# Designs tried in a protein design chat: VH-VL binders against Thioredoxin-like protein AAED1, chloroplastic. Part 25

Target 1, 196 residues: Thioredoxin-like protein AAED1, chloroplastic, of Arabidopsis thaliana (Mouse-ear cress) (q9zuu2)
Amino acid sequence: AITGASSGAGIGKGTADSLDTVKVLDLRGNEIPISDLWKDRKAVVAFARHFGCVLCRKRAAYLAEKKDVMDASGVALVLIGPGSIDQANTFVEQTKFKGEVYADPNHASYEALEFVSGVSVTFTPKAAMKILESYMEGYRQDWKLSFMKDTVERGGWQQGGILVAGPGKDNISYIRKDKEAGDDPPVEEILKACCA
Short names: E, the ipSAE of ESMFold2; O, the ipSAE of OpenDDE; V2, 0.75 times the mean of E and O plus 0.25 times the DockQ between their complexes.

## First folded at step 15 (VH-VL; framework fv_ifinatamab)

Design p3 (from g2 with heavy chain Y50W H108Q; at its last look DockQ between E and O 0.04; V2 from the best seeds 0.00; counts 0 for: pae E 7.5 > 2, placed apart)
Fold by OpenDDE, look of step 15:
Structure p3 (fold): chain C 196 residues (1-196), chain A 123 residues (1-123), chain B 106 residues (1-106)
Amino acid sequence: as target 1 above (196 residues)
Amino acid sequence: QVQLVQSGAEVKKPGSSVKVSCKASGGTFSYYAMHWVRQAPGQGLEWMGWIIPIFGTAYYNEKFKGRVTITADESTSTAYMELSSLRSEDTAVYYCARETYLFGSDSQYFDYWGQGTLVTVSS
Amino acid sequence: EIVLTQSPATLSLSPGERATLSCRASQSVSNMHWYQQKPGQAPRPLIYGASNRATGIPARFSGSGSGTDFTLTISSLEPEDFAVYYCQQYDSYPLTFGQGTKVEIK
């Protein structure tokens, strides 16, 4: 397996400070400071590679399955993607994701969190197998979204991850950076981080 | 059982191209990544790249980018490695090697190897 | 790239003796494998995931290690064990092999 960065510990202050300058877009096009997403509440934030990504959709699904647990704990489920508002809306329409969805078309949050990008860290034999598994499980990639200009410009190789943060802008207690496509942690690990 | 059978030895001139084949039998072909690894005489092993046949997508060692092309034919369960602009330094035994396929496994190693194809580049 | 350094380069031993081979990585590795190669043959898998024997590999072969240091051990050498052994990492591209350790008969 290709190595990546993962930690059950909080991120450094430098990263938190960088995030404090980042804004994302809600589905209505409003600019939201990303740190506001967990300023007054705890949040599980999933960063998608792109809104058409089948593995990202699978991740969104298994997180959504635990939304009741998160809700019971006062934890928000949030998904951020690097595409446009339209792509975000398409994602919601297609997946019926029940969490909050935001767009980061400038990839500012991805840069701030130092998510890696590249073919070698995205498309691996293991990742390919996971893609096949996801299809066998009934998940589908939106190829139209995958071939949109902004996604193509990044080649679909932008990695994402999972963040658990709040309450408090600087209270980032968990971060897992994807090593490759389909690098999903056990959901229990996320629940332990957010809701234990 | 899985077998990988490679094409025969090649003798090439500098600047020419060579295409080596690797035919798989005894298992599925489309879902397994096929790697190419070469070994110069008396030297170690050097990874060149892989392909996943079902996707038709290959990834290369940057050292060989521009000169190597890896392809696969699912209908014949055959992988190919073409190396162009051959140099004397490209003289080696070229191996195809299959990567393991285990759902949920983090272990990725080469479980089956072809018998190797000697490519000699000489003027 | 991750550089794998094997030691010793050559190990001269007699049948029945214990062989200990080292593989050191330039950075931490989580996916390390060992292959055996006999003269005129292709490599074959020996150990995967640092400590798991591949299919058909005798119990006298064992692997251990983590981080940057890995070891292949042959508890009692058999005549068929005299070969070259390679470690290989699958943590990052390009995939890399050690330069090999030759186990030869004394």
Scores: ipSAE 0.101, ipTM 0.687, lowest interface PAE 2.3, mean pLDDT 90
Fold by ESMFold2, look of step 15:
Structure p3 (fold): chain C 196 residues (1-196), chain A 123 residues (1-123), chain B 106 residues (1-106)
Amino acid sequence: as target 1 above (196 residues)
Amino acid sequence: QVQLVQSGAEVKKPGSSVKVSCKASGGTFSYYAMHWVRQAPGQGLEWMGWIIPIFGTAYYNEKFKGRVTITADESTSTAYMELSSLRSEDTAVYYCARETYLFGSDSQYFDYWGQGTLVTVSS
Amino acid sequence: EIVLTQSPATLSLSPGERATLSCRASQSVSNMHWYQQKPGQAPRPLIYGASNRATGIPARFSGSGSGTDFTLTISSLEPEDFAVYYCQQYDSYPLTFGQGTKVEIK
């Protein structure tokens, strides 16, 4: 089943309050209130484990395959990763991700959303199988990004999630917190939340 | 100094099998994907599949599925490619090619190649 | 399956001339690599990720391009550069190579 996912009226109020003071960085280093990403438009916001992660690159690719559907519905595709602007720019250069990319070097959004972290949820047989599956499907890990001092000092055990929000800073209609690395939702669940 | 040394040339009859070896030296074997690539006379390069020795799993080009088996022996740092039900169009030079380090940077290309093994299939 | 089409099939040039080799993909790729193969030898890597020189490759070799159109340039041919050149994509299985461009002495 879906873990950490929630939908329905009123969900956004509590979650929006948690994000009230959170800022992220664009690729040029400008601080942007995270709620600005969906105040004037609906957005699907993917939160990566880190910018070097093969599983996050696979998720980014499958979301990007639906970008035409999102664009037709007026929905932006956004990716946020923990790390520096340099790491974010490297991710964009390597993956050619068609959505918007932002950095959260202090994990502020991850802390506010209470995304899961820890060794036991990252190093699981399911995560190992997902990594192997991703290699078999042609995705590759950026080990330089994965082993950058900043990523290693944060443990590399940070999990992410998916948020659907907007228009309006308080309008958060869907949130899914990954329980472990590679905990992908069915894409149809995301499309139903953003684009139905 | 990394080196890949392949077994010698072979002449085979149609319908038989061939097993080509590729011994790695001068570096770690287990954490590098080993690919097999063939080249028919006067032709270009054709990818056949790979193995990651530490996991013992292989992935195959569907063109060869059912006829190719790729294996590895970590104790001897040797990869093997076996092609069965040989046909005349399987006449080619067969190369092993090492992919860059599995846990390295984003460089994913074939950095070292074996010298090639000519397999001739004729009646 | 991603088809890579190289042109020209043969490029006849003299030492000191500039060589320009083209590789066109049937769909967009980002992990385009280039290999050199001399007669009787295995291929060796030249360029990876469209534009990065592999270790030990001299500066006269450069790669460019994105999307579906890629170019290998040899700024001033040396005698050891007369060989066959292959492009290769690593974006999608099966991994595929172009058919090759032979650079030969005029």
Scores: ipSAE 0.017, ipTM 0.485, lowest interface PAE 7.5, mean pLDDT 82
ESMFold2 (binder alone), look of step 15: mean pLDDT 92; pTM 0.943

Design p4 (at its last look DockQ between E and O 0.32; V2 from the best seeds 0.00; counts 0 for: pae O 4.0 > 2)
Fold by ESMFold2, look of step 15:
Structure p4 (fold): chain C 196 residues (1-196), chain A 127 residues (1-127), chain B 106 residues (1-106)
Amino acid sequence: as target 1 above (196 residues)
Amino acid sequence: QVQLVQSGAEVKKPGSSVKVSCKASGGTFSYYAMHWVRQAPGQGLEWMGYIIPIFGTAYYNEKFKGRVTITADESTSTAYMELSSLRSEDTAVYYCARETYLFTYGSETDSQYFDYWGQGTLVTVSS
Amino acid sequence: EIVLTQSPATLSLSPGERATLSCRASQSVSNMHWYQQKPGQAPRPLIYGASNRATGIPARFSGSGSGTDFTLTISSLEPEDFAVYYCQQYDSYPLTFGQGTKVEIK
């Protein structure tokens, strides 16, 4: 497996410009400019592959284990998924995720951030072993969400990433674009970017 | 303990096909990629491709993609490699090897390596 | 394709001596592994991720390096260590091996 990360001050201006017109949906269906998620506070923003994904559910839990550290640093934990608000609400109900959740049904943030997509980066040796590990730890795939029309048509092979941004619309200090399913960074890398 | 047991040696004519089996025991089969690696007499190791049994997906070294087919049978915990249009240059010992991963301190990439290997299957291609 | 070049091709040493084996990659890699192969046997893993010993591998084996230059060191050769050693990268498909370094009795 190959992974890439970018961190440091000033890396985010071109990325921030790519997001200028991007909107996401809150759980009630209201459109929110994506930059509003970090304009008034720093945020760790996880972009899920899709709302039914066992690997994304484990990543969400992994990040949520550090929510107390993030809260102490004034940092919000946010998850964005490439699906409908119904799928997002189902994710919240099933996982009890402690952070904020938003939907991006048109994949606009994924396209703007140039996240990878494809069958060949989804069904990889590392992904299979991480799925097994996740199942042994009690995480489960939601197969109904996984086979919903808009998941299959637009997001079944979609990869995600992690963004640390704010305060301030243009202040993006860290971005990691997943190269394949299960491409998780060490949590210490994220904490260094957000909270140190 | 994990063991990989391969089928026996074969002698083949040019232009024919060979199918080598690799049976896994002592561990979970379906979630671990099974790779195939060959070694011509007196030569080094050459990677051919893999299969992930749970996904049913295979990935091939471009050198062999038109001639190699890698499959798996989860019910028997057996992987197969079939090489067609055999040439004398295909004379080699063919190994199956199981992939695993472990974390490496300070790395953003998990280390993925071959933890168990089959005993090898000699395939001889001669007219 | 990432080409791995091992040197020397043959290393003739006596038991108790220190062996140093080199592997050079054609481009930067982070996921470098080492395997040992004795005649008539399958390879076995020694070192993964450049510097981590595989399960059951004695402490006399160590790996180091980053970028394009990697080293396998055997601090004091034992009789069972006379074999062929291969480096292997898992950074990019196709996966590739070095051509091998034979460590033989002088």
Scores: ipSAE 0.320, ipTM 0.726, lowest interface PAE 3.2, mean pLDDT 87
Fold by OpenDDE, look of step 15:
Structure p4 (fold): chain C 196 residues (1-196), chain A 127 residues (1-127), chain B 106 residues (1-106)
Amino acid sequence: as target 1 above (196 residues)
Amino acid sequence: QVQLVQSGAEVKKPGSSVKVSCKASGGTFSYYAMHWVRQAPGQGLEWMGYIIPIFGTAYYNEKFKGRVTITADESTSTAYMELSSLRSEDTAVYYCARETYLFTYGSETDSQYFDYWGQGTLVTVSS
Amino acid sequence: EIVLTQSPATLSLSPGERATLSCRASQSVSNMHWYQQKPGQAPRPLIYGASNRATGIPARFSGSGSGTDFTLTISSLEPEDFAVYYCQQYDSYPLTFGQGTKVEIK
């Protein structure tokens, strides 16, 4: 397994400050400070590699399966992708994701969180096998989304992660940066972080 | 049982190219990464790159980038490594090695290592 | 790249003795493996994931370690155990091997 995923308690002040300047777009195109997503509530925030990513969709699915637990704990489920608002809407239409979805077309949140990027961390044997498994399980890559200009220009190599934050803009209690595509933590780890 | 059988020894001139084959039998070929590792005489092991046959895309050690080409033929379950612009320093035994994937999705117990190796192919580069 | 340094370079021991081989990584590694190579043969897997014996590997072989320090132990050397041993990391590309430790008969 390729390295890159870090699970740590909290992010540095510098990262928090950087995040404070980041805005994402809701499905209607409204600019939302990303920190507002967990300002007044706790949130599980999944950062997708891109909205067409099959492994990201699988992650979204297994998180959504635990949404009742999150809801019971007053925790919001949020997904952020680096694509456009249209891509985000397409994602919701295709996956029927029940959480909140936001677009970060400028990748500002990804940069602020210092998510890794690169071919070597995206297309590993492990990731490849996970992709195959995902297909066997009925998940599909949206190749149209995958081949959009912005995704292509970045090669689709941007990695994401999972954040648990709030209440409070600076209250980041959990961060998992993906080492490679499909580097998902056990869902129980997320639940422990958000809802224990 | 999985077996990897490589092509025979090669003697090449500097500046020429060599293509080594690795035929897999006894298991699935398409879904497992095939790696190439070389070993100069009396030296250690050096990773060159890998391919996942079903995807057809290879990844390389940057040290060899531009000179090495790894390909796979799923129909014959054979992987190939071609090294061009050969130098004396390229004299080595070249191994194909299949990556065994031990994983559970979402598990931290995932392991990737080389469990099956070819017998090696000696490539000698001499003027 | 992650540099793996093995020590000692050569370990001279007698059959029945305990062998302890070290592998140090230039940075923290989560996926460390060990291979055995005999003269004229391809490497074979010995230990994977720092502490798991590969298929067919005798119980006298054990692996331990985490972070940057890993150890391969042979509790009691058998004649067939005299070989070169390599550690290998699979945490980042390029994949890298240690320079090897030769276990030779005293």
Scores: ipSAE 0.026, ipTM 0.621, lowest interface PAE 4.0, mean pLDDT 88
ESMFold2 (binder alone), look of step 15: mean pLDDT 91; pTM 0.936

Design p5 (from g2 with heavy chain A33S G104K D106G Y109F; at its last look DockQ between E and O 0.20; V2 from the best seeds 0.00; counts 0 for: pae O 5.4 > 2, SAP .511 > .496, placed apart)
Fold by ESMFold2, look of step 15:
Structure p5 (fold): chain C 196 residues (1-196), chain A 123 residues (1-123), chain B 106 residues (1-106)
Amino acid sequence: as target 1 above (196 residues)
Amino acid sequence: QVQLVQSGAEVKKPGSSVKVSCKASGGTFSYYSMHWVRQAPGQGLEWMGYIIPIFGTAYYNEKFKGRVTITADESTSTAYMELSSLRSEDTAVYYCARETYLFKSGSHFFDYWGQGTLVTVSS
Amino acid sequence: EIVLTQSPATLSLSPGERATLSCRASQSVSNMHWYQQKPGQAPRPLIYGASNRATGIPARFSGSGSGTDFTLTISSLEPEDFAVYYCQQYDSYPLTFGQGTKVEIK
């Protein structure tokens, strides 16, 4: 049985406090406090499993299709991946993602947000069907990125999530922690949280 | 469009093993979980386990875990179920069944079944 | 393990009559499905997610229920509907089936 908070909401001061010391890297290598990503504007922040993941690439594209709606509402689109700056730059080059991209090589944001990890939530019947759906739509796994040293050393079982936050460092209005690989919310749920 | 074609009927002696095949056509094999379900004569359906071919991951009903092995060969689109240490109570029709997932409803169910393979265990 | 109990074991009816089949689960389930099996044939999907008809299933078949109590209804029996019906849950491993309800001609 799966235990924990239901998807769609995880709002609280405790979540904001967990992120107080977390930093991520921009594509040039500068350290950025993660809360700076939404202190001056609302942001939709997607946390990838890793930069080579086909399911994460589909999610990124799906969110990017709504960038016009987000821009009209003053909302930034951000992607964070648990890897190096080189892996993040490769992701941007391969996908042409139009949002902001940051790297979290120490996985500090994933640990602070308590995202799920494990083999049993990675290799599931639902994940297999999601991969098939993604391939039929033209998305592809990057196996080189998927098997890079830091991805393999973490076991490749890291899951991600989506949060909506800002303006203001403590203003987290929506969080969804993926229960398993490919656990996408309906896009309307995210748009309601950011842009309604 | 999708078809699951199983290997032919078998007659086995107690203590031996049987390996039943299930060849898929008309759809993508590797991404669909393939289940095995058996039915003793005049009885109901009993789930044995499954494999996810793309991952190579198998899961077994604990009742059979020590005696059943489920495998898949992506190159031939074929799943296999091997049952060892056979006894007369294992006489049954063995079915393969493909699992589908409908994202709108969140439902996992068996949309296509093989024709069944009768395995008879007798001395 | 989730136990599914079907009732009645046998339902003897005539063509044109309404059939009502019950399935009770030992705990709450949401992934409840129904299959039809004719003699000498593999089961086929009938209802998924308690109430949705599978592809190619005629409108006389309907499913209802939630929690622990589920019902399959055949509004007007046709000759091809005399078969065994199984409920099945996909909420928890091991996956389990009910013992079946045989719908037979009176």
Scores: ipSAE 0.099, ipTM 0.640, lowest interface PAE 5.2, mean pLDDT 86
Fold by OpenDDE, look of step 15:
Structure p5 (fold): chain C 196 residues (1-196), chain A 123 residues (1-123), chain B 106 residues (1-106)
Amino acid sequence: as target 1 above (196 residues)
Amino acid sequence: QVQLVQSGAEVKKPGSSVKVSCKASGGTFSYYSMHWVRQAPGQGLEWMGYIIPIFGTAYYNEKFKGRVTITADESTSTAYMELSSLRSEDTAVYYCARETYLFKSGSHFFDYWGQGTLVTVSS
Amino acid sequence: EIVLTQSPATLSLSPGERATLSCRASQSVSNMHWYQQKPGQAPRPLIYGASNRATGIPARFSGSGSGTDFTLTISSLEPEDFAVYYCQQYDSYPLTFGQGTKVEIK
């Protein structure tokens, strides 16, 4: 049986150093060092497989539901996707995500964080069920985004994860790497990491 | 109700390729994985691979070493299985089978099957 | 791969008798299913999730088991029940079937 395991451990200094060289793009196209996202504040950072991903959108939604708790704790909600700025904007338009959204078209952050990638880890039977459930709950995949060249070139197989970091560039207190599509931790786990 | 209708019997020479079709009706083709299973004469069932039509992503049994290609056309609700470099051992009835999801039991199983396509490989 | 071993290979019984078929897995399985196949026909689902009857399957069919040992039982054989029965696991790829048990008329 395919089972997901979660770990709430920090990352090593090597990974933090790698991240220090990574830049992402805001919705306006400005380059932002990714570590600046949590340099002066704590942040919950969700890394999406791609901006069209239905499971990613569901994740974004349940995180957004807790944004008030995060705000009360001075914690920023951030979503990063591996697509273009246009894809990021489309994501925001479609989902009305209230957190901050950044694009990483070069997948630099994903590489730095060593997120897993593969077809076999993306469309597992378990993932398929989760996808179906997501649809039943009203979430939708954006197929256009899913089939864009930059997404296709990665096959859409790049997995994401959740990071809790800051304040301080090297202060990474929580990381959970998705083992497969839809490998979501309980939201309470994230809240414990960021806001307890 | 759901029906899977496969293409007709094939006779092929060794080294050639065969492409079998499976047309689905009565359901939502795109959301259900379509599997291919074959059965040699008098033998058991062997899983070959499957495709998720909405994603176009296929998975294969490594035993076939890349000889199998599974595709799907959502517009026609048809899945295809192509087997290349045919051998006499590939003589079998080939079935398409739809995978269903039952969340209550957590079960994934084949709820509908095509009628089968006999592929005979002979010199 | 997960190997499924069915026993017996052949079961010869008369109508009205009880049939007990075994399927043993090489490792623990959480998703085990049974299919019935009659001559010249495609398999059809019989039992899913070890113990659930598929749609349209009579009550005389039952499944049980967990872990590595699973059983299909036909409480009282009907003439139409003489067929080959396959167990199948959906825990890991590649998906695998047992070699089948033939239930034949004595």
Scores: ipSAE 0.017, ipTM 0.635, lowest interface PAE 5.4, mean pLDDT 90
ESMFold2 (binder alone), look of step 15: mean pLDDT 93; pTM 0.953

Design p6 (at its last look DockQ between E and O 0.37; V2 from the best seeds 0.00; counts 0 for: pae E 4.6 > 2)
Fold by ESMFold2, look of step 15:
Structure p6 (fold): chain C 196 residues (1-196), chain A 127 residues (1-127), chain B 106 residues (1-106)
Amino acid sequence: as target 1 above (196 residues)
Amino acid sequence: QVQLVQSGAEVKKPGSSVKVSCKASGGTFSYYAMHWVRQAPGQGLEWMGYIIPIFGTAYYNEKFKGRVTITADESTSTAYMELSSLRSEDTAVYYCARETYLFTRGSYTDSQYFDYWGQGTLVTVSS
Amino acid sequence: EIVLTQSPATLSLSPGERATLSCRASQSVSNMHWYQQKPGQAPRPLIYGASNRATGIPARFSGSGSGTDFTLTISSLEPEDFAVYYCQQYDSYPLTFGQGTKVEIK
């Protein structure tokens, strides 16, 4: 993982340039330039594998537990998922996620950030164990969302990541690309990047 | 109280195949990756691959170039490793080893290690 | 492929002495583990994630290091500690082990 350690305000400039033309959809269907999500405030942006994924739902909850720390530091919590606004709204209804949620139906942000994709990084030993752990904690896969046509056709093997950016369109201080399904960073790493 | 019990020693001729079993007891089988590791006499440890029973997926060390097949039977909690086209240098003790992950909420601990090992199965390849 | 080089190959010591075993990786690793193997037995886990003791491992065993250089330390050798020790990485496939360090009675 790349982090914005001391005096790292300019880190991630090349990454910011890759996002110049990327737009996402808010829950009402409005197109939003992705950099608008952090131009006027720092944001922690989680990129889900898809809206039905049990591992992504647990990550969303884990980040939301730190929302008070983020709010105290003036940092927004944002989740982006591939899929339609209907799938995004279903996610919000089912999880009660307290952050902002956006849809990226064309995977444009995932492609620009070069997140990993593939069957060999989806069905791994760690993913199996983290699914088991998540089920023991009461999280559940939404199989209807997981097997929706647009989820499968857009790549059910898509991995996500976490971005910390802003304020300022070019100010990306941290990016972490998941190496496999369920590849969660230590929470201290995220808090150091956003809220130190 | 997890225990891995492997099948007994075998003597094989060059060019034949061997299939070693590894029966798990005392815990959940399906979600744990089962690895195979071999050790030639007087030598170190060599990783061969794994299977994740719940996914039915296996991953292999390229060194074995399709000579190894790793399978699992959830109904009997048993993993299998089959090595074909045996050579004299395949003489080794073959171990199964279960991968664990220490559940750590919201943290990364690098905790994918082999917590339980079978007793080993000696495979001798002789003319 | 990540190559793990252990040194020394053999460490001849007496009970009560401090043992220091080295493992050097050809690339940076974080998921480094240590195993103990006694003659005729399967390996058993000692240290995971470079520095964490596996369940039931006595405090005299400690691990340290990061990046490419890792150390297993046995603070005061006991008779049951004379064995072969392997480091193992889980950062990249194929998973690899070091060639082993034998700790033997002087």
Scores: ipSAE 0.150, ipTM 0.626, lowest interface PAE 4.6, mean pLDDT 86
Fold by OpenDDE, look of step 15:
Structure p6 (fold): chain C 196 residues (1-196), chain A 127 residues (1-127), chain B 106 residues (1-106)
Amino acid sequence: as target 1 above (196 residues)
Amino acid sequence: QVQLVQSGAEVKKPGSSVKVSCKASGGTFSYYAMHWVRQAPGQGLEWMGYIIPIFGTAYYNEKFKGRVTITADESTSTAYMELSSLRSEDTAVYYCARETYLFTRGSYTDSQYFDYWGQGTLVTVSS
Amino acid sequence: EIVLTQSPATLSLSPGERATLSCRASQSVSNMHWYQQKPGQAPRPLIYGASNRATGIPARFSGSGSGTDFTLTISSLEPEDFAVYYCQQYDSYPLTFGQGTKVEIK
């Protein structure tokens, strides 16, 4: 099966430098340098395809289930999505996600991290099955969010990933780029990266 | 039991088009990828592309890009493969094959293979 | 694309003998499958995930391998086992098959 790319190696200096210029928005609309999210603390950062994505919501859920472990280790749980602040707020309202949520409407972080994009990486057989399973588990796609202009223009094809970083702006210890929709690593892998 | 039944043999002239159908029965249709694979006489197997019916989007082998169109009708559980601008080299048996992705709730295998095949459709391209 | 090379092209054996078929990939593959095809029939799944027998496949069939080298073994050939065998990778698009190994009666 086509699987996502995972790297336990730190990102290149070039990527780190690119990230240093990226700003995201908190739920109140404040601009936050993305690197500040892990400057003084360790963080697990999940990048969602979009805020309405059912698989992204499932990912958020299984990460949130381990938030106590993360908290015990002083690790922040962070979710970043490519939508607007309103979409981010809607996400929080609908999912009750307990971690921190930020919006990246310009996709600057996604570009900096070189996440993949494309129809072929979104509509895979594996993704289809995972979507089905997600629905069976009670998760739902927010189609309203999915049909937002920005999402439509991008086709919802932007993939995300998972980052473990900090403390320190350049201290990126784990990165997994989703090769396809629903390319989730085992949660134990994340815990090993952040909290071991 | 899942069965894939394909349309009958076709004889076509060069430059024409052929549309082969594959009807699925005995299982779900919308969430499983349906692939098309062809086999020239006495030759090996060549993957052409696939469709996931619920998505309605097909993916193609670049070799056939521009000539092949894969579609699906969920209401009839039927997949279609249309090949245009036919050439003599397109003479082959065309198979539909369903991909099975094995999963258990909360866990997935990495194995994706073709578990069910149609009986094949011979397409002969001759002047 | 990932090129799969099967060897030998033809394997001539007698019933009861052991058959060993090789499939070599041009790059590392994690998802390798084997299919059996008899004359005039569609392929059928034989081995999936390098080493798992498909439904209804007898125990005399086994698969092994990882990385670039994969093997299909028939421990003791039965008359019905004389066919063409194909390996197939599902790691990347386009999906590709080996050219096949024909197992024929000696």
Scores: ipSAE 0.030, ipTM 0.658, lowest interface PAE 3.0, mean pLDDT 89
ESMFold2 (binder alone), look of step 15: mean pLDDT 90; pTM 0.932

